# VHH binders against SHC-transforming protein 3 (SHC3): the designs that were tried, part 10

Target 1, 186 residues: SHC-transforming protein 3 (SHC3), of Homo sapiens (Human) (q92529r149to334)
Amino acid sequence: LGPGVTYVVKYLGCIEVLRSMRSLDFSTRTQITREAISRVCEAVPGAKGAFKKRKPPSKMLSSILGKSNLQFAGMSISLTISTASLNLRTPDSKQIIANHHMRSISFASGGDPDTTDYVAYVAKDPVNRRACHILECCDGLAQDVIGSIGQAFELRFKQYLQCPTKIPALHDRMQSLDEPWTEEEG
Below, E stands for the ipSAE of ESMFold2; O stands for the ipSAE of OpenDDE; V2 stands for 0.75 times the mean of E and O plus 0.25 times the DockQ between their complexes.

## First folded at step 1 (VHH)

Design m04 (framework vhh_7d4b_2)
Fold by ESMFold2-Fast, scan of step 1:
Structure m04 (fold): chain B 186 residues (1-186), chain A 125 residues (1-125)
Amino acid sequence: as target 1 above (186 residues)
Amino acid sequence: QVQLVESGGGVVQPGRSLRLSCAASGFTFSSYAMGWYRQAPGKQRELVASISSSGSTINYADSVKGRFTISRDNSKNTMYLQMNSLKPEDTAVYYCAATYQFHNPADYETKFDYWGQGTQVTVSS
């Protein structure tokens, strides 16, 4: 990835995720991601599939998804993907919409056959807590975007593993994804 | 229809080699991360090797590192696993998998979206 790869996409918004993605099985993660995309699309005018009918969510799925934040909904953005972060800016790069450090990102999905043009990722930040962020892509671009995010996950982990004296236990890494540990705390 | 078809499995003696192939159809292969999993009788399924959509990022399980090589040819929609220095403990059904979901590497329980039917590899003395 070098200094990062940049894509122009539409930011639709985010929806709070009340449970850790790690606590959910594959099928449930797929269902929650599709439901998050559907809810955000329905709330944003001009989103693809905004007027499509969908199956009512199960009670269990509704208990996992919380409030939506549509402050930047429908905005065209420059998304830069690197081993350090996902950085969302206006296309002229004058305004930062969000900067999610890679350690704060637990999950990403994109190019799902049921939601082909969408990429979703779950990140923690002070404003939205744990939230699923929804990106709408041009035809075919969602697959490139998710590929780059997956590569960033792998490269960051490999960089960490190249420091043999600093390899933590798996449990410690999993704890950091759910509740980031600060240097000041320990 | 998304389809993954494994081939190349068989019965071999310890120390020999096998090459597995996975032919993909029904999706844009070059956009998906791919992996090989295996499951031996009475054991949990384990990730053997994974390869990013571009082929630039590759991971191996410690049990196969240095012996197995994963590769892909996006022009042929095919993924390969070259298995050298096979051991009896490599005996398992090997599954081809493709995904559009990614977890930060602390979550090793992530399942792939699409699975092949599997191909049997038996290493017997």
Scores: ipSAE 0.180, ipTM 0.582, lowest interface PAE 3.1, mean pLDDT 78

Design m05 (framework vhh_8pnl_2)
Fold by ESMFold2-Fast, scan of step 1:
Structure m05 (fold): chain B 186 residues (1-186), chain A 124 residues (1-124)
Amino acid sequence: as target 1 above (186 residues)
Amino acid sequence: QGQLVESGGGLVQPGGSLRLSCADAGFTFSSYAMAWYRQAPGKERELVARISSGGSTNYADFVKGRFTISRDNAKSTLYLQMNSLKPEDTAMYYCAKEYVIDNPEWGSTTYDYWGQGTRVTVSA
């Protein structure tokens, strides 16, 4: 990726994910991202999201998704993908919509046959806790975006593995990244 | 839904070659990025090579210059040409359609949708 790759996409919003994606099986993770995409698209005027017909979500899926944050809904943005982060800015670069460190992102999907033009990723940050962020892409672009995210994940992990003296055990890394947010006693 | 079927594995001497195939019984093969993964006994499953729907390729450092990934969209088949095989290449090899990616720093958990794989053994 060099200095990173940039795409122009539409940011639709995010929805809180109440459980760790690591604790969910693959089928549930796929279903929850599709449901997150559907809910955010339904809430945003002008979204492409004309799915054939949305089925009501199961009670189990509904228990995993929390509140939506639509503060920046419908904005065209510059998405820069690098081994360091996913950086979302206004096209004039005057405003940062979001900057998610690559390590904070547990999961991404894009170009799913049922949601072909959409990219979704689950990230932790101080504002939204753990949330699924939804991007709407031009035809065919979603596959390029997910490919670049996957390449960034892999290159970053390889870089990490090449520094043995600073690498915690995989088990310890997963626990620290997947630990629930807790309030301090004060 | 749709099953991927891997084939072409076998026993080969160090320095030898094998060609793996992955057949997609579905009808949307040309629309997906595709990948080869491998898993050696007692080790984690690791990415070997990826190919985009447009034909752009990406390789793990340990196979660069030795392996070539390719696809035939008319036959809905993915290939991995393996040259200069080493004992370290001994593993079960799996193919996958890619639209969901886990961050490997969180651990690898995307295995439930894959086929039985094809075994590659490199020994003297």
Scores: ipSAE 0.364, ipTM 0.731, lowest interface PAE 1.4, mean pLDDT 77

Design m06 (framework vhh_ozoralizumab_d1; at its last look DockQ between E and O 0.06; V2 from the best seeds 0.00; counts 0 for: pae E 7.6 > 2, unsure alone 59.9 < 65, placed apart)
Fold by ESMFold2, look of step 2:
Structure m06 (fold): chain B 186 residues (1-186), chain A 125 residues (1-125)
Amino acid sequence: as target 1 above (186 residues)
Amino acid sequence: EVQLVESGGGLVQPGGSLRLSCAASGFTFSSYAMYWVRQAPGKGLEWVSEISGSGGSTKYPDSVKGRFTISRDNAKNTLYLQMNSLRPEDTAVYYCATKYTLDNEEYGVTSFDYRGQGTLVTVSS
């Protein structure tokens, strides 16, 4: 994976995740992403499928999901996937919606068979803390997006195993203090 | 590009057997735990089995324990699920999946769930 691959997808929004994904089994993580998709689809006026929430969520799901952030919801965005990060930009304002470093991403999923057009990922950032971000990827693009994310994860991991990050020099540490991202431990 | 391609699904009578395969590519297969999950009509995803990257450890929920056997061939990048004594409640789309986890302080703990397109298993008379 070179400088990255770029997709045009619809950003539906995000919803805070109140527990660490690493503390949850596979079934629970899948239910969380499905509920997160349902909540933001219900709230977004232009959502593709009019994904209506008629049934109440379980007690477990209610304890895990927090507040939604619908700023930029429903917008077509440019998603760039690289070994360094997932970068989300708005084409119309040249505004960065989010830049999630790979270290800050704990989970990604391409959605269920009945919600095939969705990609969800859980990441930390200063604005949303730990949140599940929802992308709508029409025309089968979701599988390509998930595939690219998976390749980026695998390539980053291989690079780490072969060339672990060395202790930064003082100059590098001073420049790292200018990083816009603060790491929050879950 | 990460690819997981399931095959081997079909129509089977109750009590029958079926063997599913999953061809993996685009990642170092032997470094990752692999999973089978399924989705029955109108229900959510259910975990069915998992196997460690080396193949030395397997786990099953009670619903399939003793009937299903997960295995892998790391030389061929292929995951298998042998399903015996099939019941109508085993009817579902079956997916192979992987979870990626980094166990180091520098990179952090990261998990990634990726699955294929699935293969349909129907158990009925």
Scores: ipSAE 0.013, ipTM 0.362, lowest interface PAE 7.6, mean pLDDT 74
Fold by OpenDDE, look of step 2:
Structure m06 (fold): chain B 186 residues (1-186), chain A 125 residues (1-125)
Amino acid sequence: as target 1 above (186 residues)
Amino acid sequence: EVQLVESGGGLVQPGGSLRLSCAASGFTFSSYAMYWVRQAPGKGLEWVSEISGSGGSTKYPDSVKGRFTISRDNAKNTLYLQMNSLRPEDTAVYYCATKYTLDNEEYGVTSFDYRGQGTLVTVSS
C-alpha cells in the first residue's frame, strides 16, 4: 500500500464496545458491528439507511455495546488506509479526528445487505477506549474501503511473518491492549 | 437474505478439469468482490481466487495461479471457477464467498462472512 490509499467518506461517530473482540466468536463479532452501524445511523440525523425494522437486539448485544460518541458525526473526512494505520482527517487535513494504529484494530466489517454503504471497525484509542467506528461510504465505495482494510491486514501480517523476532511482542502487545486502562489515579 | 449456492464439483482424475458455478442472490452482486475459497480435509480455509465487482481485476495465490480462472457474469448473478490441471492437493470443498468482514485477531486469516454450502471436488486416480 506504500503511503496508503485515501478515500473521502462520512464519519458517523463511534460506539463503545465493552468486551474484547477476541473473547467473542466470529458470528457475535459480526453482529456487534452490524448492530453498531444500526445504532449509530439511528442516532445521526440524515444518515442514509432504510433501516428496516430489525429484530430487537439480543440482550447480549445490548450488554456489549456502550455509549455512542457522536463527535464529528456527519462530517466528510479523508480516510487514509495504510499498513500502519487508519487515519481520519478533516478534508483540509487540519484536524485529525482519529489515528488508529493497525495493531489496535481488531475487527472490521461491511454492512449487512440493508446497510451496504457502511463500514465499521473496532479500534482502541485513548479517547474512546474500545469502540466501533462507523463510516458512511456511498456509491459502492464501501467495498473498496473494506477491501483496502483487508489488504492492509494481510500485508501487515506478511510483514510480521517475515520478522519472526517480533512475534512475541505482538502477542504481548495485544494482551496488553486488553488490560483495562487502569486509570492512573493521579 | 444473502444466498450463495455452489455447484459443479465432482470426482476428477489428476490433470483433469472442472468448472464450478456459484449462484448469488439477496444482494447487488456486481457491487461486491467475490472469492473462491476451499477447505481440504483437516485443513483450514484457503483463499484460491478473487475477482472485483466489475470483473476487471482478478487475483490468485501461487498454489493455483495459471491453473485456475475466476470469472463472473453479473447479468446472471453467477460466479465461476475454471479449474484446469487439477492435482490431488486440490481436493477440497469449494465455497464461493463475499468478504464483508475482516478479522485482524486471527493472524491475517481472511474470514469470509458469507459463503454457500460448498461443492466437493475430489481429485483422485
Scores: ipSAE 0.175, ipTM 0.571, lowest interface PAE 1.5, mean pLDDT 85
Fold by ESMFold2-Fast, scan of step 1:
Structure m06 (fold): chain B 186 residues (1-186), chain A 125 residues (1-125)
Amino acid sequence: as target 1 above (186 residues)
Amino acid sequence: EVQLVESGGGLVQPGGSLRLSCAASGFTFSSYAMYWVRQAPGKGLEWVSEISGSGGSTKYPDSVKGRFTISRDNAKNTLYLQMNSLRPEDTAVYYCATKYTLDNEEYGVTSFDYRGQGTLVTVSS
């Protein structure tokens, strides 16, 4: 990845995730991202919204998702993926709308066959706590985006294996600093 | 509807060979990385091979490296696993799998979004 790889995508918004992704089984994690995509798309004018009709979410599933933040909804953004972070900024003005350190990102989804053009990722930050951020991509770009996120996750993991005792402890410290208000990964 | 259907499993002697196939449908096969994973009786899922969407890169754990070869035919939507020099410890149900989700807290490829029904490989005399 070097200094990072950059994509132009549409930022649709985010929705708070009230439980740690680790506390959920794999099927529930996937359902949370699908539900988050659906809710944010329904709230944003101009979102593609090419979904199959889906079953209403269970009451428990609905209780995992909290408030939406649509402050930057519908904006075209420059997304830069590196081993350090996912950086979201406006392409023209260079205004940063979000910078999520890679260590603060627990889960990502991209190119789900039911929502092919969407990428979703769950990250912790001081503003939104733990939230699922939704990106809309064009022309199969979602597959490239999720692939680059996967490469960043893998390269970070390989770096920790080179220094097995000290580097993981340092990573844990840095992740803790990014989560000042919520430590719900029990 | 995403479907993955494995075939080619069977009984083989130690040192023998088998070729597994997986027929994929319901998604743009060439855009997705594909995996072979296995589960021995009473054990958890173990990743045994990975191939990129283009087929340009492959990965294997040390337990099968040099013995197994993953390949794909994107024109036919088919994934393959060539297994050589089979050992009794290779006995397992083999699954074709793919994923479009990533878990940063569980990097090791233990969870998959789609997996077939599996094909049984038994290595014994």
Scores: ipSAE 0.404, ipTM 0.693, lowest interface PAE 1.9, mean pLDDT 81
ESMFold2 (binder alone), look of step 2: mean pLDDT 76; pTM 0.772

Design s01 (framework vhh_7d4b_2)
Fold by ESMFold2-Fast, scan of step 1:
Structure s01 (fold): chain B 186 residues (1-186), chain A 125 residues (1-125)
Amino acid sequence: as target 1 above (186 residues)
Amino acid sequence: QVQLVESGGGVVQPGRSLRLSCAASGFTFSSYAMGWYRQAPGKQRELVASISGSGGSTNYADSVKGRFTISRDNSKNTMYLQMNSLKPEDTAVYYCAKTYEIVYGDSYTVEFDYWGQGTQVTVSS
C-alpha cells in the first residue's frame, strides 16, 4: 500500500458496540456488522438499494448494539487506507471526519451477498467509544475497499513480526494502545 | 495482566519429536485465537501454526504441514504444538502469541497482543 490507497465512499454513520469483539465468536461478529448496517441504513435517507430481508435480531444481538451517531451521515468522504490507519475526511481534505488507527480496529467485513455495497468496521475512538462504522460504496467498490483493509492488516502484522526477538514493539504498542476512554477520563 | 509462558524446548536429533506448551493467564483464553511463531538466526519471524478460540479451526505454514499439530485445552488455559519429524531447518526460538484471524472472503479480525519470552528448539545431528 505504500503511503496508502484512497477511495471515495459515502459515510452512513456508526452505532455503538457495547461488548468487546474479542469476547464474541466469529458468527456473532458477522451478525453484529450486518445488523449495524441494517439499522444505520434504515435511519439514513437515501441509503442505497433494498436491503435483503432478514429475521429479527436475537435478544442477545440487540443487547450488544447501542446508540447511533449520525452526525456525518450521508457525506461523501475520502477514505485513505494505510498500515497506520483508516482516515476519513472530506473530499477536499480540509476536514477530518475520523482517524482510526489500525490498533483500534477489531473487526471489518464487507461486500458480502446480503450487503454487497457496504463495508463495516468496528473501531475505538474518543467520540464514539467502540462503534461499528458503515460505508456505502459504488457498485463493485466494496470488494476493493475490504480487500485493501485486509491487505493493510496483513502488512501491518508482517511489519510487527520483523521486530527483534524481544517485544520491542511493546513500547510503541503501549503508545498506540492508550485507550481513548482513559485519555478522556484523564 | 496478560502473561504467556512457553516451555518444552530443547535439543533433539533429526527425526525426533518435541511438544511445546504455552501457559496463558490474564485474559479469557477461549475468546482468543492463538498461534506459534518462530525465528531462526538471521531470518524473519514467521507464523508456524494458529488455532481459533474454540479449537475448531487450525492453520499451518506449508513448511510444517503434516508434521506439526497445534491444539489447545481451554480448561487449562494452555496451547500446545506437537512437533514430529523434526528437521535441522526447524531450529529456531518458538514464541507463543495471541494472534490475528483473517477469514476467507470479506471478513477480517485483527488483534495484536503479547508474545511470550520464547523457547529454543535446536535440531542437530
Scores: ipSAE 0.014, ipTM 0.306, lowest interface PAE 7.4, mean pLDDT 76

Design s02 (framework vhh_8pnl_2)
Fold by ESMFold2-Fast, scan of step 1:
Structure s02 (fold): chain B 186 residues (1-186), chain A 124 residues (1-124)
Amino acid sequence: as target 1 above (186 residues)
Amino acid sequence: QGQLVESGGGLVQPGGSLRLSCADAGFTFSSYAMAWYRQAPGKERELVARISSGGSTNYADFVKGRFTISRDNAKSTLYLQMNSLKPEDTAMYYCAAEVTFEYGSEYHITYDYWGQGTRVTVSA
């Protein structure tokens, strides 16, 4: 992925996520992401929004989503995706809107048919607050963006597996394989 | 790069069959779970069938015995074989990928991505 891949997208805002994404099944994560996109889009003037009518969210979904943060809502930004982070800057690169290190990101979703032009990701902010960040993309770009995020996740995972803290475990595994643990005494 | 492309939808008579395909471009297909969802006009999207990286399958009750999900890792393609089609099966059908990377309890990230869908119409 090198120095990263950059896309120009619209940052719509974020909404707090009160549960760990790891603890949720695929269907629940999809519903939370869709609901988060809906709520943030409805709060931001000029957002494309969803054309499909949605039923009111369940009490369960409402309990997972917290407060919205619309401080930078509607801004055009440069999104740089790398194995280190998702970096959000003004297009002139003079101001950082957000920098989410890959280790702080637990989930991403994009190209959902109900929200085709949207990409969402869940990251912990600098104060250990977990939020779902909503990006609005031009036609077809959402697929490229989620693809690049997925590639960054894969490459970061491979880097993690090669870190020094994993070398002793690998060495121990090799030693156990060399020892005759499966020898029969019969 | 890195997108799902559905095909195989069309118009069919009740009792007929269709096979949907979902081709993966640029992703590590064999390592993650895949699913078929559908959305009928005016209704919420619902899970039809899911298949794990290891081949374990789950089906919605309304398609059990009629639909079969399968994957061909060599071709990076997901399939949905639909038999005994009914008018109520009329919907846009979407494939989805559920990609998880985890190592122990300290590393876990998941990302999901979707195809753009293929339309199935079952007319009486």
Scores: ipSAE 0.139, ipTM 0.548, lowest interface PAE 3.7, mean pLDDT 79

Design s03 (framework vhh_ozoralizumab_d1)
Fold by ESMFold2-Fast, scan of step 1:
Structure s03 (fold): chain B 186 residues (1-186), chain A 125 residues (1-125)
Amino acid sequence: as target 1 above (186 residues)
Amino acid sequence: EVQLVESGGGLVQPGGSLRLSCAASGFTFSSYAMYWVRQAPGKGLEWVSEISGSGGSTKYPDSVKGRFTISRDNAKNTLYLQMNSLRPEDTAVYYCARSYVTIDYSGEKYEFDYRGQGTLVTVSS
């Protein structure tokens, strides 16, 4: 990544997340991001819309999502992804919309087949506490954005002297999505 | 309906080459990372190769690095695997797969949502 990579995307807004992502299994985390995308898209005029039709979320799932913050809804922004942070600025770079340190980000999703053009990430900040932030991308850009976020996570949390990490078999990767997710160290 | 259809498998001699193809339909192919995975007789699934939606980034495990090359033709909705210097231990059913990425404090998590029927590759004398 070096000094970071920059993308122009649309910031749609965020919605408060009332439970720690660490306390939730992987399936629940993905359901939360899909629901957050849907709710924020429905609240923002001119958004593409995440779904044509969807089933109502469970009451449990709905209880995890709080109020939306649409202060900067629908703005085109410059998103810079680095090992330090996700930095959101106006395209002229004169105003900071948000700056989320990588350590404050607990989950991210992008390229989801139900929401192909969207990237969502859950971060803590002083204003919104824990919130799910929604980005709308054009023409396959969502895949590049989530890929860059993944690379930043890997570089941030791996040590250089870890030479080279063995890549798990596909079955082991798929199995980790089905097994209970445990986070043992902070 | 999303479909992935593999072809190109067969019997090859050790040291030989083979090219696999995967025809994709029912989704915007260029928007998704694609994967080749394999299952040898009596063993579990093993990841073989990864390619980004644009084709600009590829990844390989050490077991095939330098011998296998993944590529894609987004205009034709087709994924390829060029296999060179084949070894008996490469004998497996090869599958084309689609995924998306999620991330948490433990790093990247891959979810594979579609996989084809597979094509058999046998490497023997």
Scores: ipSAE 0.021, ipTM 0.348, lowest interface PAE 4.6, mean pLDDT 77

Design s04 (framework vhh_7d4b_2)
Fold by ESMFold2-Fast, scan of step 1:
Structure s04 (fold): chain B 186 residues (1-186), chain A 125 residues (1-125)
Amino acid sequence: as target 1 above (186 residues)
Amino acid sequence: QVQLVESGGGVVQPGRSLRLSCAASGFTFSSYAMGWYRQAPGKQRELVASISSSGSTINYADSVKGRFTISRDNSKNTMYLQMNSLKPEDTAVYYCAAKYTVEWDSGTYEIFDYWGQGTQVTVSS
């Protein structure tokens, strides 16, 4: 990704996430993002809102999601994805809507069959605390966006690893790290 | 509710052995790479030994090669450090760590780092 890759997408809004994503399994994280997409789409005029399948939320799931922030709802943005951050700006005026450092992002999902045009990610920032941010993409773009976010996570993980002498088997998803990588190490 | 709990530390004479255990809960232990780190007073924390999620890749610090053995039992969610031929310079607080997991399921990644509270090992005559 070098200096980053840029996409034009629509920012729909975010919903506060009241529990640490580290305390939840992958399935629960996915359910949170799906429910967040549903609630934000219902609240924003002009959202595609084309869910193919949806179940009522559980009490547990409803207790995890807090208040919505729709200050920038429905705005077209330039999303720049790099190993450092997800940067959200207006494409015309260069106004910064948000800059979420990769270390502040605990989960991302998108392009799923049930929410084909949507990408969601959970990030911490001073304004929204921990929140699930919802992006609406043009047809087919959501898969490219989530793929680029995944590549940024993978490259950032590899930057943390010291020089490995051998690559583990495919089923070995991770390796012990000698030194922690910090924001200061860039 | 993620917890790493170290045990087995203590005070021993030079040349003796100790076995440290790290009991993990609240996460999928078998998916995480694990490591032992130590920190002596006035020194930086250093890696002692590491082991991959499958147990197939193991690394040791040069200072402990041939004396220490790292292992894991994924069925018990436990990691071990067998410490033989202990020396006064092995005196430190020993920490269990679970490092970075990458889930490539729906094109998503998660990166987490967990640490135990540490267990004291003192080698003195």
Scores: ipSAE 0.013, ipTM 0.150, lowest interface PAE 8.1, mean pLDDT 75

Design s05 (framework vhh_8pnl_2)
Fold by ESMFold2-Fast, scan of step 1:
Structure s05 (fold): chain B 186 residues (1-186), chain A 125 residues (1-125)
Amino acid sequence: as target 1 above (186 residues)
Amino acid sequence: QGQLVESGGGLVQPGGSLRLSCADAGFTFSSYAMAWYRQAPGKERELVARISSGGSTNYADFVKGRFTISRDNAKSTLYLQMNSLKPEDTAMYYCAKETYIEDYGSTVYHSYDYWGQGTRVTVSA
């Protein structure tokens, strides 16, 4: 990835996630991102998913998803993926829509057969707290986007894991199964 | 990429014992915290026990005093010694290699790609 890889995608919006993704299993994380895609698509005129039939959400999933933020809904954006962040800018690069540091991102998924053109990621920021952000991609681009995000996560994890002072911190945090160290507040 | 392979499951009577093993084909085993999870039919997957790279252990309350997690870094193998087994311990048991770092405040994208396929434990008369 070097200095980063840039894609032109459509930002559809985000929806609040009321539970830490680290506290959930992989299947539940995947279901949350798919439900988030469906809800945001229904709320945004012109989104591809808004016209597709969907299954009703489970009661459990509905309890995890909160309020949507559609302030930037439907905008074309330049998405730059690097080991430092996911940076969302206007296509002319004059305005930053969002900058989510990699450490603030807890999960990403996309390019699945049911949501072929979509990428979703869960990030923490001061405006939206913890939210699932939905991107709509053109013709196969979603696979490249999610692949680049995955590569950035792996490179950053390996880079940090090689730092001796950080491994003992993880050890200390695992002293108690009751400790909410995976939560945003602490 | 390394793959986790669980073994040691089987059918046992209440009060019996089993030892589960998880072999990691990867070369980074010693750098990771490892965990055992279980999933009973119709229930969600739940954490059973964790062990840090340094050997510190944590247990779920429902297995404390009965199960012991351990690791052999030279063999890249994780173990779960299960004693005093109960019918409610019946589940598919999964090995996991924990890839997230606390200081990041984040879980890496492929953190759960390092799950095994599981080994079945049935406790029944």
Scores: ipSAE 0.012, ipTM 0.181, lowest interface PAE 8.9, mean pLDDT 75

Design s06 (framework vhh_ozoralizumab_d1)
Fold by ESMFold2-Fast, scan of step 1:
Structure s06 (fold): chain B 186 residues (1-186), chain A 126 residues (1-126)
Amino acid sequence: as target 1 above (186 residues)
Amino acid sequence: EVQLVESGGGLVQPGGSLRLSCAASGFTFSSYAMYWVRQAPGKGLEWVSEISGSGGSTKYPDSVKGRFTISRDNAKNTLYLQMNSLRPEDTAVYYCATYEVSFEDEGYTKVTFDYRGQGTLVTVSS
């Protein structure tokens, strides 16, 4: 990925995530994103509907998800995926809806059989702290979107491994006023 | 809860040896590559060594190559750094670190270095 890959998708909303994704196993992370997709889809008129059948969530999963934020719900957006960020803009690219630095994104999942047209990612932002953001894609596009996000994660890691100055940059971030890297990535 | 706890540091004379340990818990240790990084007094962090989840691949910068050996015991969830022929410039706080990358079921986790605790201090002086 050079300057980024751009897709046009529908933004459905987000739901608060009350625990660090790093503290959860991979299976639990995917269950959280699937439950988030289901809840946001049920709350947004005109969403395709993620499940034909839905199981009640476990008590553990319910304890991790908080309130939904439906500001910008149902908007078509231009999503640009790069090693630096996920950038969400109006389709004409004139207005920024959100810009999530890759370091602030702890997990992404999508294109699953249970949620075929959906992509979810968990990011920290200044407004919602940590939230799971839900995107609805055209048929088949969700696979491409999640694939590009996965490539961005992998390429960013490889950039840091091969960069001679990677460790001083890490040190500089630790000396900032931001929270230390103990239980959460950011 | 993911936790990494470093130990084994101390005061050693130039030319001496030390073995550092890192006790890992809260994740499937054998599935993740592990790293050692260090911070010398008044300097930035420096990458010291890397080992694959299986232990089959290791990498080192030229500054420690041939003197330091990274290893792991997956049955004990423990990472080691054997440091030989220590020099005054090896004086630093040493941290162990890990990351997660998974491409199973189209779920992706951001790759990042995460170190925990206070590290372990290594002082090389006479």
Scores: ipSAE 0.013, ipTM 0.227, lowest interface PAE 7.3, mean pLDDT 75

